# Ledger of designs, part 9: VH-VL binders against Uncharacterized protein ycf23 (ycf23)

Target 1, 265 residues: Uncharacterized protein ycf23 (ycf23), of Porphyra purpurea (Red seaweed) (Ulva purpurea) (p51373)
Amino acid sequence: MTISSKISSDFDKQSALKVITGLNNFNIPQIKQMALASEIAKVTYLDIVADTDIIKEVESVSKIPICVSAVKSKELLKCQKTGVNILEIGNYDCFYEQGRLFHSEEIKLISKETRNLLPHATLCVTLPHILKIEEQVKLASDLQRIGIDMIQTEGKSTSISKTDHLSGMIQKSASTFSSTYTVSSKIRLPIISASGISSLTSPIAFLYGASGIGIGSNIRRLQDIGSMVIYIYEVQAAISSNHNIQQNINHSIQSSKISHQLIPY

## First folded at step 17 (VH-VL)

Design z2 (from z1 with heavy chain M109F)
Fold by OpenDDE, look of step 17:
Structure z2 (fold): chain C 265 residues (1-265), chain A 122 residues (1-122), chain B 107 residues (1-107)
Amino acid sequence: as target 1 above (265 residues)
Amino acid sequence: EVQLVESGGGLVKPGGSLRLSCAASGFTFSEAWMYWVRQAPGKGLEWVGHIKDKEDGGTTDYAAPVKGRFTISRDDSKNTLYLQMNSLKTEDTAVYYCATYDELGYFAFDVWGQGTLVTVSS
Amino acid sequence: SYELTQPLSVSVALGQTARITCSGDNIGSYNVQWYQQKPGQAPVLVIYYDSDRPSGIPERFSGSNSGNTATLTISRAQAGDEADYYCQVWDSDTYVVFGGGTKLTVL
């Protein structure tokens, strides 16, 4: 139930960065590359599939906090015993193309079961993008009552892969921003905005209420550790730049004696 | 001891109605989702419907073949589950079981009644 | 709607190992339960959450689930194991889904 001090701090600073390797990613060499890149770049935490062998491999190359993802409480329970930092129900994106969908009731049951089995674990749950915004809000509220510690938005994946043009990048992240904004206004839990997030759009997520961002697909496409690290640095630089801007704005507001409440975000 | 006991089964004509009951004991009934499952003679198990607990809204869902004809309800004060069956058809002939979970998880039915036979025949 | 497919029947010699399969799309992403049913009796849960055994169920019963196939394995088959066996999952759209059942005959 207790989020680690470092992760919590990053949430409070709106600088948390989650690297997502993929729920269906069992490519150990790639996972290790991503883990090492994450370690070098000092990301907040790494998300991997709930597999004890993969956990061991990751731990051999990285000391950053580990989040494991699954859709079964039993798998999470098994991983909890290894000392991982976060257990996540979610990252369902790999199932959609296969026709496997997770709706609110099933997610709630898995969440309730997991919390019952692990009363002191840090739990995260992904909100499926297949749900309407109102349904996502309802689910998030229910999950908060169940005792979930954090929420991740999923966002609708677009067919845009390698083109990465400006309009496409914005469109790709639009759904997760909408979810983040609406859900964050209704619940108190930290929200991780994932799906379509890049160096360009990462600052926007925080403006819409995110406590952290998740990146995965773009990193997974890279072929070497160096490239992965550079990409992560780009994202981190963008986040930092946004913080500076926000601080400057706040300072200007204070100096001008204008009420901050009059400025819509 | 955890136990479910079905009652109310019998012979009924097509178009008729019947109400089944399931008496629960040995667990916190009010916190459990309750399920009806039926089995036609010589056939497999078939989900009929379920009712959620009050915390989860107490709502119901039904299998397509019985939707609009069957109604599931519960009385938590009496630890009793009900199945109201209207407009019965011959294909509704089956042993009807009530089932639930007890401390193993939400997706497995470790508690079953012995079932009650419903025969729909002219 | 989500469907589970089981073989109609499986035969095993006394003392040998029986394997009953349950096939479904991405069944590995579901928690699979197995129920034993003897004639004139209610179903009895023998495996839950893919591979866990309820109290009182012999260790001869085991389960696995991955990909598109779940398997119930009964080692050292006994005459008393002759029964119908059903696999089951909980699906978001169809809720409770049972397989068609498999008749296990012990020879």
Scores: ipSAE 0.874, ipTM 0.937, lowest interface PAE 0.6, mean pLDDT 93
Fold by OpenDDE, look of step 18:
Parts: sequence; C-alpha cells; structure tokens
Structure z2 (fold): chain C 265 residues (1-265), chain A 122 residues (1-122), chain B 107 residues (1-107)
Amino acid sequence: as target 1 above (265 residues)
Amino acid sequence: EVQLVESGGGLVKPGGSLRLSCAASGFTFSEAWMYWVRQAPGKGLEWVGHIKDKEDGGTTDYAAPVKGRFTISRDDSKNTLYLQMNSLKTEDTAVYYCATYDELGYFAFDVWGQGTLVTVSS
Amino acid sequence: SYELTQPLSVSVALGQTARITCSGDNIGSYNVQWYQQKPGQAPVLVIYYDSDRPSGIPERFSGSNSGNTATLTISRAQAGDEADYYCQVWDSDTYVVFGGGTKLTVL
C-alpha cells in the first residue's frame, strides 16, 4: 500500500520514469536488454508482464524496482509473492487491436478483488483511453475509493497506428495529456502518463499534472542496449528541463562510463 | 452453511406475471452481488440479470430478452432476492436459479440454489 | 456481444482423459469458470479462474486458458463425471456469458 520512498520521491519531483516492456511481451532477450538499459540509466521502475520466469530473468540483470502488469488478479497475486514492487492492472494497449476492451465495471471489479487479496501491495491501474474523459474521471475516483495507489493514463490509438513516430505519437500523447490533466484535478493519487510519450513530449506530461511518465513503444523498437540507454537519457534530459539536452546526455554517458559501441547488443 | 433457496415458480399464462424469491443464508447477503440465471428445458444456462450490493450502488442490469419485463430487487433485512417477471412469454419457460459468489471472487458462482421452475403456457 | 463456443458432445472411455474446449476471442484475457451439471441438479462450480479448484472438487479436474481457447481436462474419467459442462466468463458489456454446454459421455 505504501509506495517506496524512492518512487515516491520521484513522483514528488515529477521526474519519475517508467519503462514499459509490454503486457504481451514475452521476448526474454529483449526484456533483459530493456531491463539492463533501465538499470544503466537508473530509471524509476520497470514494467513487465506478470510472469515469474520473466521476473527472475529481469532480476538477474537489474536491481531496478519492478512493476508487473496483468488483467487478472491471480496473476498479480502470484507475482506479489516474488517480492515485486508494484502491481498494475492495465497496459491494455496490446488488446485493443485484438478487439478486447476493458470497461470501467470490469476494471473496478478486478481492482477491488486485487486489493482485497493484497491489502498491502502497491497497486496501479491504467485508465482505458476508450473511456470518455468523464468516465475516466469517475473510474479514477472509484479506484481511489477502492484503495488503488496510483493511476496510469494512456493515449488514444488511431487507425494509423503504424506510423507512431509522427502523427500517431502526437495523437496518443495529446489524449494521454488530456486524461492526465482532467483526472489529476479530481483525484489525489499520483498519475503516470503513458502512451505516445517521447523526449519531445515528456515535459508536457508533467505540466498537465503527471507524477511520472511511461515510455514503451519507442524503446521496444530499438535493437541494442546502447540505443536504449541513449534514448532513455534523452527522455531523462527532457524531464530535467535542461536547455542543453546534448550536454546532459553526454554527461550521463560519461557518468555511467558507457559508450554506444561498448554496450552489448 | 451457505445456501440459496428459490421459490415462487409455477404455471402462468402468457402475458401473466410471477414473482420469484431467493432466500439466502450462511453469508453476509447485504454485501453480495446477486444473480439470476435460467435454463430452458433441454437448453443451456442463460444469465437473466443481477443486482449489486448497496455499497456498489444497488443497481441492476438485465439480459436483452428480459429487459423491460423483469425486475430484480433485494431486501437485505430479509436476506431475500426477488425477480419480478411481467409480460411473461412462452420462451421464458425455464428453471430459474439464483446464484452468487462466496469466497472465490466476483467472477465465479460457487453458490447456487436448486432452482424453481417457471412454466409459461396457454 | 461476447460469445463462447463449446462442442455439443464429447465422449471418453472409462479411466481415460476427457478434454472439453471453450472458444472465445481473447478468452485468455478472461477468467474462465467451468460448471458441471447433472440431470435435475443445479450447476456445480468445478473450475474457477482458469485453473483453480473449489474445495471438494477432485484433482482429476483441471483447467487451462490461453489465447482463444480454454480447456477443461478430466483425467481418469469416472462414470459419475457424465454430465453437461458449461464454461463461463464475465464481460464488461454482457456481464455473465455462458458457453452452450458440452455433454460428456463416459463409455
């Protein structure tokens, strides 16, 4: 129930960075790369699918706090026993293309059930973008009442989701910011803005009331650890709102004693 | 012991009305969502509707075939669930079960009544 | 509306393993329950949340759920296992959804 001091601190500073590997990502090598990159870049926490084998793999390469995501309480319960830091109901983006939608009622029931089973766990719930803003606000309020510890917003995917770097990313980020702004004005829980977040839009999320941001799609497209680390550095530099982004990135690289060419693929 | 006992079934003419009752015992009725499920002779199980507990608003929802004709209500002081059936049709002929969850979760029905038969026939 | 599809009937020899499937789009993302119903009796929950067994249900009963198919497995089939079996999920739009049921015959 209590958010860890480090994560809480990052929330308070509006600097929390969540790396999202994907709810349907079972690619162990890729997940390990992302985990290692996250460790090197010292992100706030890593989000992985609720799978005990994957948790073990991640723990073998990273000491970063772990968040596991699922849509079933029993899966979260199983993972809680392993000592993970955050349990999340959500990250539904992988289901949308498949036509699987989660509405408020089901999410509330899953949340209530999960909280009942795990009264002391740190719980996060994603607000589906398919819900109207008013519905998201209501859901967030209900979740707060249920005892959820943090909320994540997500962006609206368009039919042109394959071009995520430009119009798609902007659209997703716009919707998640709208949700973040509206929801943050109505609840007291920390909000993680996810979907469509990049180094360009990261600062905007915090301006709209986010306690942290989640990045996933873009980092998952990268092919090596070095690229992932650099990408994270870019986002972190943006979060810091430093005018000299390049200097910050270089400093981070130097501080980490890494280089693109020396990081394993 | 947790149990549900349905009553009120019988023979009724098309267009008629009937009210079923479900008496609950052995658990905190007022905190439970309650469900009606029916089964036509020789057919499968069909959800009829449900009523939430007071904490969750006490609202109801119904299957499309019965919506507007059936009303689910509850009296928590009597640990009783009701199904008011109006404008009954022949296709409403079925064994009607009340069901709920006990300790397993919201999505599974581990408690069932024995059912009460409703026959709608001219 | 969300729909679940079951085979109409499945036969199993005494002592053998029966498998009853329940198909639905992305059913793996739902909690699947299985109910056993014998003639003239109310349904009895035999599997809940994909693979968990209520107290009193034999270990011969097991469940799995992934992708688009949930499966009820009955090992070492007994004559008493002959019954109708229904899968069920809870959906946000339609709430309680049952499969059409499968008649299991023990030969």
Scores: ipSAE 0.863, ipTM 0.929, lowest interface PAE 0.6, mean pLDDT 93

Design z3 (from z1 with light chain V96L)
Fold by ESMFold2, fold request of step 20:
Structure z3 (fold): chain C 265 residues (1-265), chain A 122 residues (1-122), chain B 107 residues (1-107)
Amino acid sequence: as target 1 above (265 residues)
Amino acid sequence: EVQLVESGGGLVKPGGSLRLSCAASGFTFSEAWMYWVRQAPGKGLEWVGHIKDKEDGGTTDYAAPVKGRFTISRDDSKNTLYLQMNSLKTEDTAVYYCATYDELGYFAMDVWGQGTLVTVSS
Amino acid sequence: SYELTQPLSVSVALGQTARITCSGDNIGSYNVQWYQQKPGQAPVLVIYYDSDRPSGIPERFSGSNSGNTATLTISRAQAGDEADYYCQVWDSDTYLVFGGGTKLTVL
């Protein structure tokens, strides 16, 4: 159960960055733009919907490592047969909007089935934000036992009610960061923080124990590759600066009487 | 050969109790979630409840109409699933099936018993 | 709770194609099963995970699932296909959810 060599270095350095196109995104021109921008910026990998036609379209323009996301093991298996070996159960946001919820038991069954069918693939599972933190920790522990390789956290998307952009970003990121901090203290799998993460908020994910982050909606709203690359560079710069902050936190905690159990590093 | 065989059905007056059994063979019973599904005469299939395997905690869930009156249990040493039905109502009259998944996937009930009839009537 | 809706009955001429629908919100995000049930018998799984057939089910049985509708298709209908058909999903809150059933009559 090992993380693919295509991405493991960035996870080992706690600097992984994935670009997420979304489970409800079938806009091939936009996905290709995001793939090209991600490759130019040397993003760790691209996370797309589990669709074999979209995989081929991305491969036609980019060599970026591809992760596919789905909520059905059958769709992940179809995509793995094309050669994609980084697979995710998750990215539930588009389903929440439509009243389709995913709870621990369904996710565990999908995860067990996927692991059984694909014993050597890199598997990531998203913890639903609708679960209380205690349930997220229990689910993460069960997923570790099942043999899942990585965990992703998420936050609740801002509702369409008139919420200022910064307030909505804080709400989403606070939720995912709380999950990241709590889960990383209880399990040993690499954690990817997603939802509401930008150059402003990305350092917090790593301080709270993430090995990587996922960004998506802020890139999707940009209209050209150049703008996407610039946005990604700004996030990467924030991640690089985080290295010094992370060392200061570890030093302060280690030089106090506080337990290391709460800091994954 | 994978089989499920229900037993214990019969005629019971309202307010009475009955215990159904489901004998399993041909698969690893202790690693399977087990389901009870019922069908009233002339009506459709209705989930009654289920019980998880021990690794997943052995916990149960029930449909609203039976919650508090029905109890699902299992004996892995005898490969047997049970349904204890208390405070029976005429609405509980149905054929009761046990069902589970086998090779095809956790969401597909590909193994069913023949069913046992429970009649709740004065 | 999650609900599935099926037509009460469908008729098909012998040798023709029957289609039975199962409607539910976002049913395309679920794995859809179809069961055949003949009078006095237990249900038999004929389609699972939207479109897959268990061993022993002829290829004239097929399924699809997209958006809010799943469909069981029976090509070259035979007299022996006359039965009740139920769709089913596994839902996080309601668990096994069955449609109301469709009686297929082969004319």
Scores: ipSAE 0.831, ipTM 0.923, lowest interface PAE 1.0, mean pLDDT 89
Fold by OpenDDE, fold request of step 20:
Structure z3 (fold): chain C 265 residues (1-265), chain A 122 residues (1-122), chain B 107 residues (1-107)
Amino acid sequence: as target 1 above (265 residues)
Amino acid sequence: EVQLVESGGGLVKPGGSLRLSCAASGFTFSEAWMYWVRQAPGKGLEWVGHIKDKEDGGTTDYAAPVKGRFTISRDDSKNTLYLQMNSLKTEDTAVYYCATYDELGYFAMDVWGQGTLVTVSS
Amino acid sequence: SYELTQPLSVSVALGQTARITCSGDNIGSYNVQWYQQKPGQAPVLVIYYDSDRPSGIPERFSGSNSGNTATLTISRAQAGDEADYYCQVWDSDTYLVFGGGTKLTVL
């Protein structure tokens, strides 16, 4: 139930980096590349789809901590037996395009079920962006009560994302930051900010209260391990370079109208 | 032994009212969501509504066809689930089942009553 | 609202394998349950969470779920397997969603 010391340390330092391979990613060669790149760059942990074969493949090339994502408790249970480090209910991005939505009630039930089945596992749950901010806060609070160990926020795609990838990514990140900020003020659990996160936006997540960030889309577009490593280095460098200004930014956020906008309730 | 037993069914005229009961035994009733499911003669299964346990707020949800007319309630001290049916219509004619999950998971109804027949006819 | 589609009827010879499908958009992302119902009786859960069997259900009953189709498989069909079979998922909008049911005839 307790987060590992290494991961916890990165959370405390607000430097945790999660590499997300994708819930719908079953490309083993690519996943292995991402895993190796992650290990080389010494990211905090790798997120893969809940699949025992994929877990085995990853473990064959990397010793990096593994998080598996699924939307069914049964799938997580199978993976837990392999000794993975984190079990996540979430990373719903691939379902949105297909019209499959996850709402609070279903997520709570899956979470409750998973916790009951795995009382000592480290559990993460993604908050759907389709929920209003107040609904996300409520869900996060309920999840905390259920015994979830960490929360992940996600961003929302807009019309801008269809015309300009960078602009779309920024817009996505804006939504995940809003979620991160409001949720972090109401719960004690570490929050992972994901969707729209890049070397450009990654420092901002921590300023809004994130314990860690999740990156995936840009890495998945890269064709070789070297490029992946370089990209991760860029993100890590961005994070480290902005740690010294975090206090000033937090103060500005708290004292600005943005704070009131982010917390309308 | 886990068991659900429905009662209260019968013949009623359109516009009339009827109250069904479901007596639960063999499990911790107060901790379980309880569901009503009905089946019209020769037709399939249809969700009617449910009531959550108190820990999850004790709130209710209803299927569109019965919303505003039916009310689900529970008495945990008596291990009893209720379905108050008002303004009954002929299309409400069905066997009404109470159902719940037990130990298998929240999404599966592994406990069913034998059902009680409600006939709405002039 | 979420909908599940089943064939109206399926026939199987004694001792053979019957397969009943349940179709729904992204049904693979749901936990699928199967219920057996005989005339004049309440439904009985025979498969839950895609492929798990409740206690007392014969191993002849199995289930799978992926993509847009869930399947109930009944091997070594017996006369007593003749019944209506319903698939079911739990949806956040309508909660218990049932398929239309499939009449299984054992020949």
Scores: ipSAE 0.915, ipTM 0.961, lowest interface PAE 0.5, mean pLDDT 93
Fold by ESMFold2, fold request of step 20:
Structure z3 (fold): chain C 265 residues (1-265), chain A 122 residues (1-122), chain B 107 residues (1-107)
Amino acid sequence: as target 1 above (265 residues)
Amino acid sequence: EVQLVESGGGLVKPGGSLRLSCAASGFTFSEAWMYWVRQAPGKGLEWVGHIKDKEDGGTTDYAAPVKGRFTISRDDSKNTLYLQMNSLKTEDTAVYYCATYDELGYFAMDVWGQGTLVTVSS
Amino acid sequence: SYELTQPLSVSVALGQTARITCSGDNIGSYNVQWYQQKPGQAPVLVIYYDSDRPSGIPERFSGSNSGNTATLTISRAQAGDEADYYCQVWDSDTYLVFGGGTKLTVL
């Protein structure tokens, strides 16, 4: 278990928030804006594509902790050599519409290889929404055995007309919450819920066992840092309200699961 | 020295059966996924199927043309991979290779046998 | 069923640079392997994970992979490079996927 001390406190408090720029986002000006907004709002960490030039550009304007995401272990290794030690296999969303699917065995092989190459890095793996829930639980269990530190859930996409943006957000968030609830009941790793999460729905993630949430697309649509910060503050306000809900639940259904999974090794 | 050696190829009639063996040495066979790949005369390489190690469940997957007719098994005590081929068709005529990864990565087949020829004709 | 497409043949003059392409949808999201096969022999891995060389493979073999195309590059082509070359990926649904092969002729 090798959760970075840069982020572990927010996971211990079950209040972690990451901003996701996306695996197919190489727009350096936009990524820099998101990094600055995230730092101003004191987001737990920023999740960017595994690209060493983009890492340097973000570090030139922000001290926010950086996570890099890729689907190939070699790209994660290149980025770790620059000093980034929070790494993710996942964020598959940009591949699904292009017909590129990721199933359990491929993800296990990538994860095992990455852990072997990087025994001390913080590793997070996304469970693909294309897997049946029973397969997601089995994969999460296998990833825990492999030594992965954190799990991310994602939501299912559906046919959405441009007039149904809210419906699509609700479907994605309901799907990721269902995965979060089921996986967190079986696995002791910290869970990050992502896909379609808003200020309105973010408390549900934590109620269902998440230690953090990820947000991305609604921030990427905004054109200025100020608007991005305001959006992030709205989500953080909802998380703060969830802090009160989480405390009440912890007193009622207390277990050692969450605290043991978040202690840095 | 890592090595794979196939055996058991030969001439069979359509509808017949044949069992191939792949003897492994020089690496930890029990921890490796093992693959069968075939090549029809004058044609390209085609995945036939594979079997996982015990830790990953020891399960198998097969290419559509052979599913239900071919069965892959392994004997870790003898470091041997098997391919049982039933209901053979003329399109199964090929050189059959066993292959696996060793030290370069799970997606790279850096160890291959020399192949064994299976000819299916009447 | 994921598919990879290669040209049927490529010719190169002795001492010149050969390029063999492998096309596939989003092939840049895969780890690409290249195998050399001479007549009557088993395939030999010459490039793995897009651009890495196994021990014993000369530096004149190189590889790249981005977008929808991976490329094997053989600089300073020698007569002994004449062979069939196959690209390969490992896919979640079709597992080992090979291209159709490219016959490299050194003139």
Scores: ipSAE 0.835, ipTM 0.925, lowest interface PAE 0.8, mean pLDDT 89

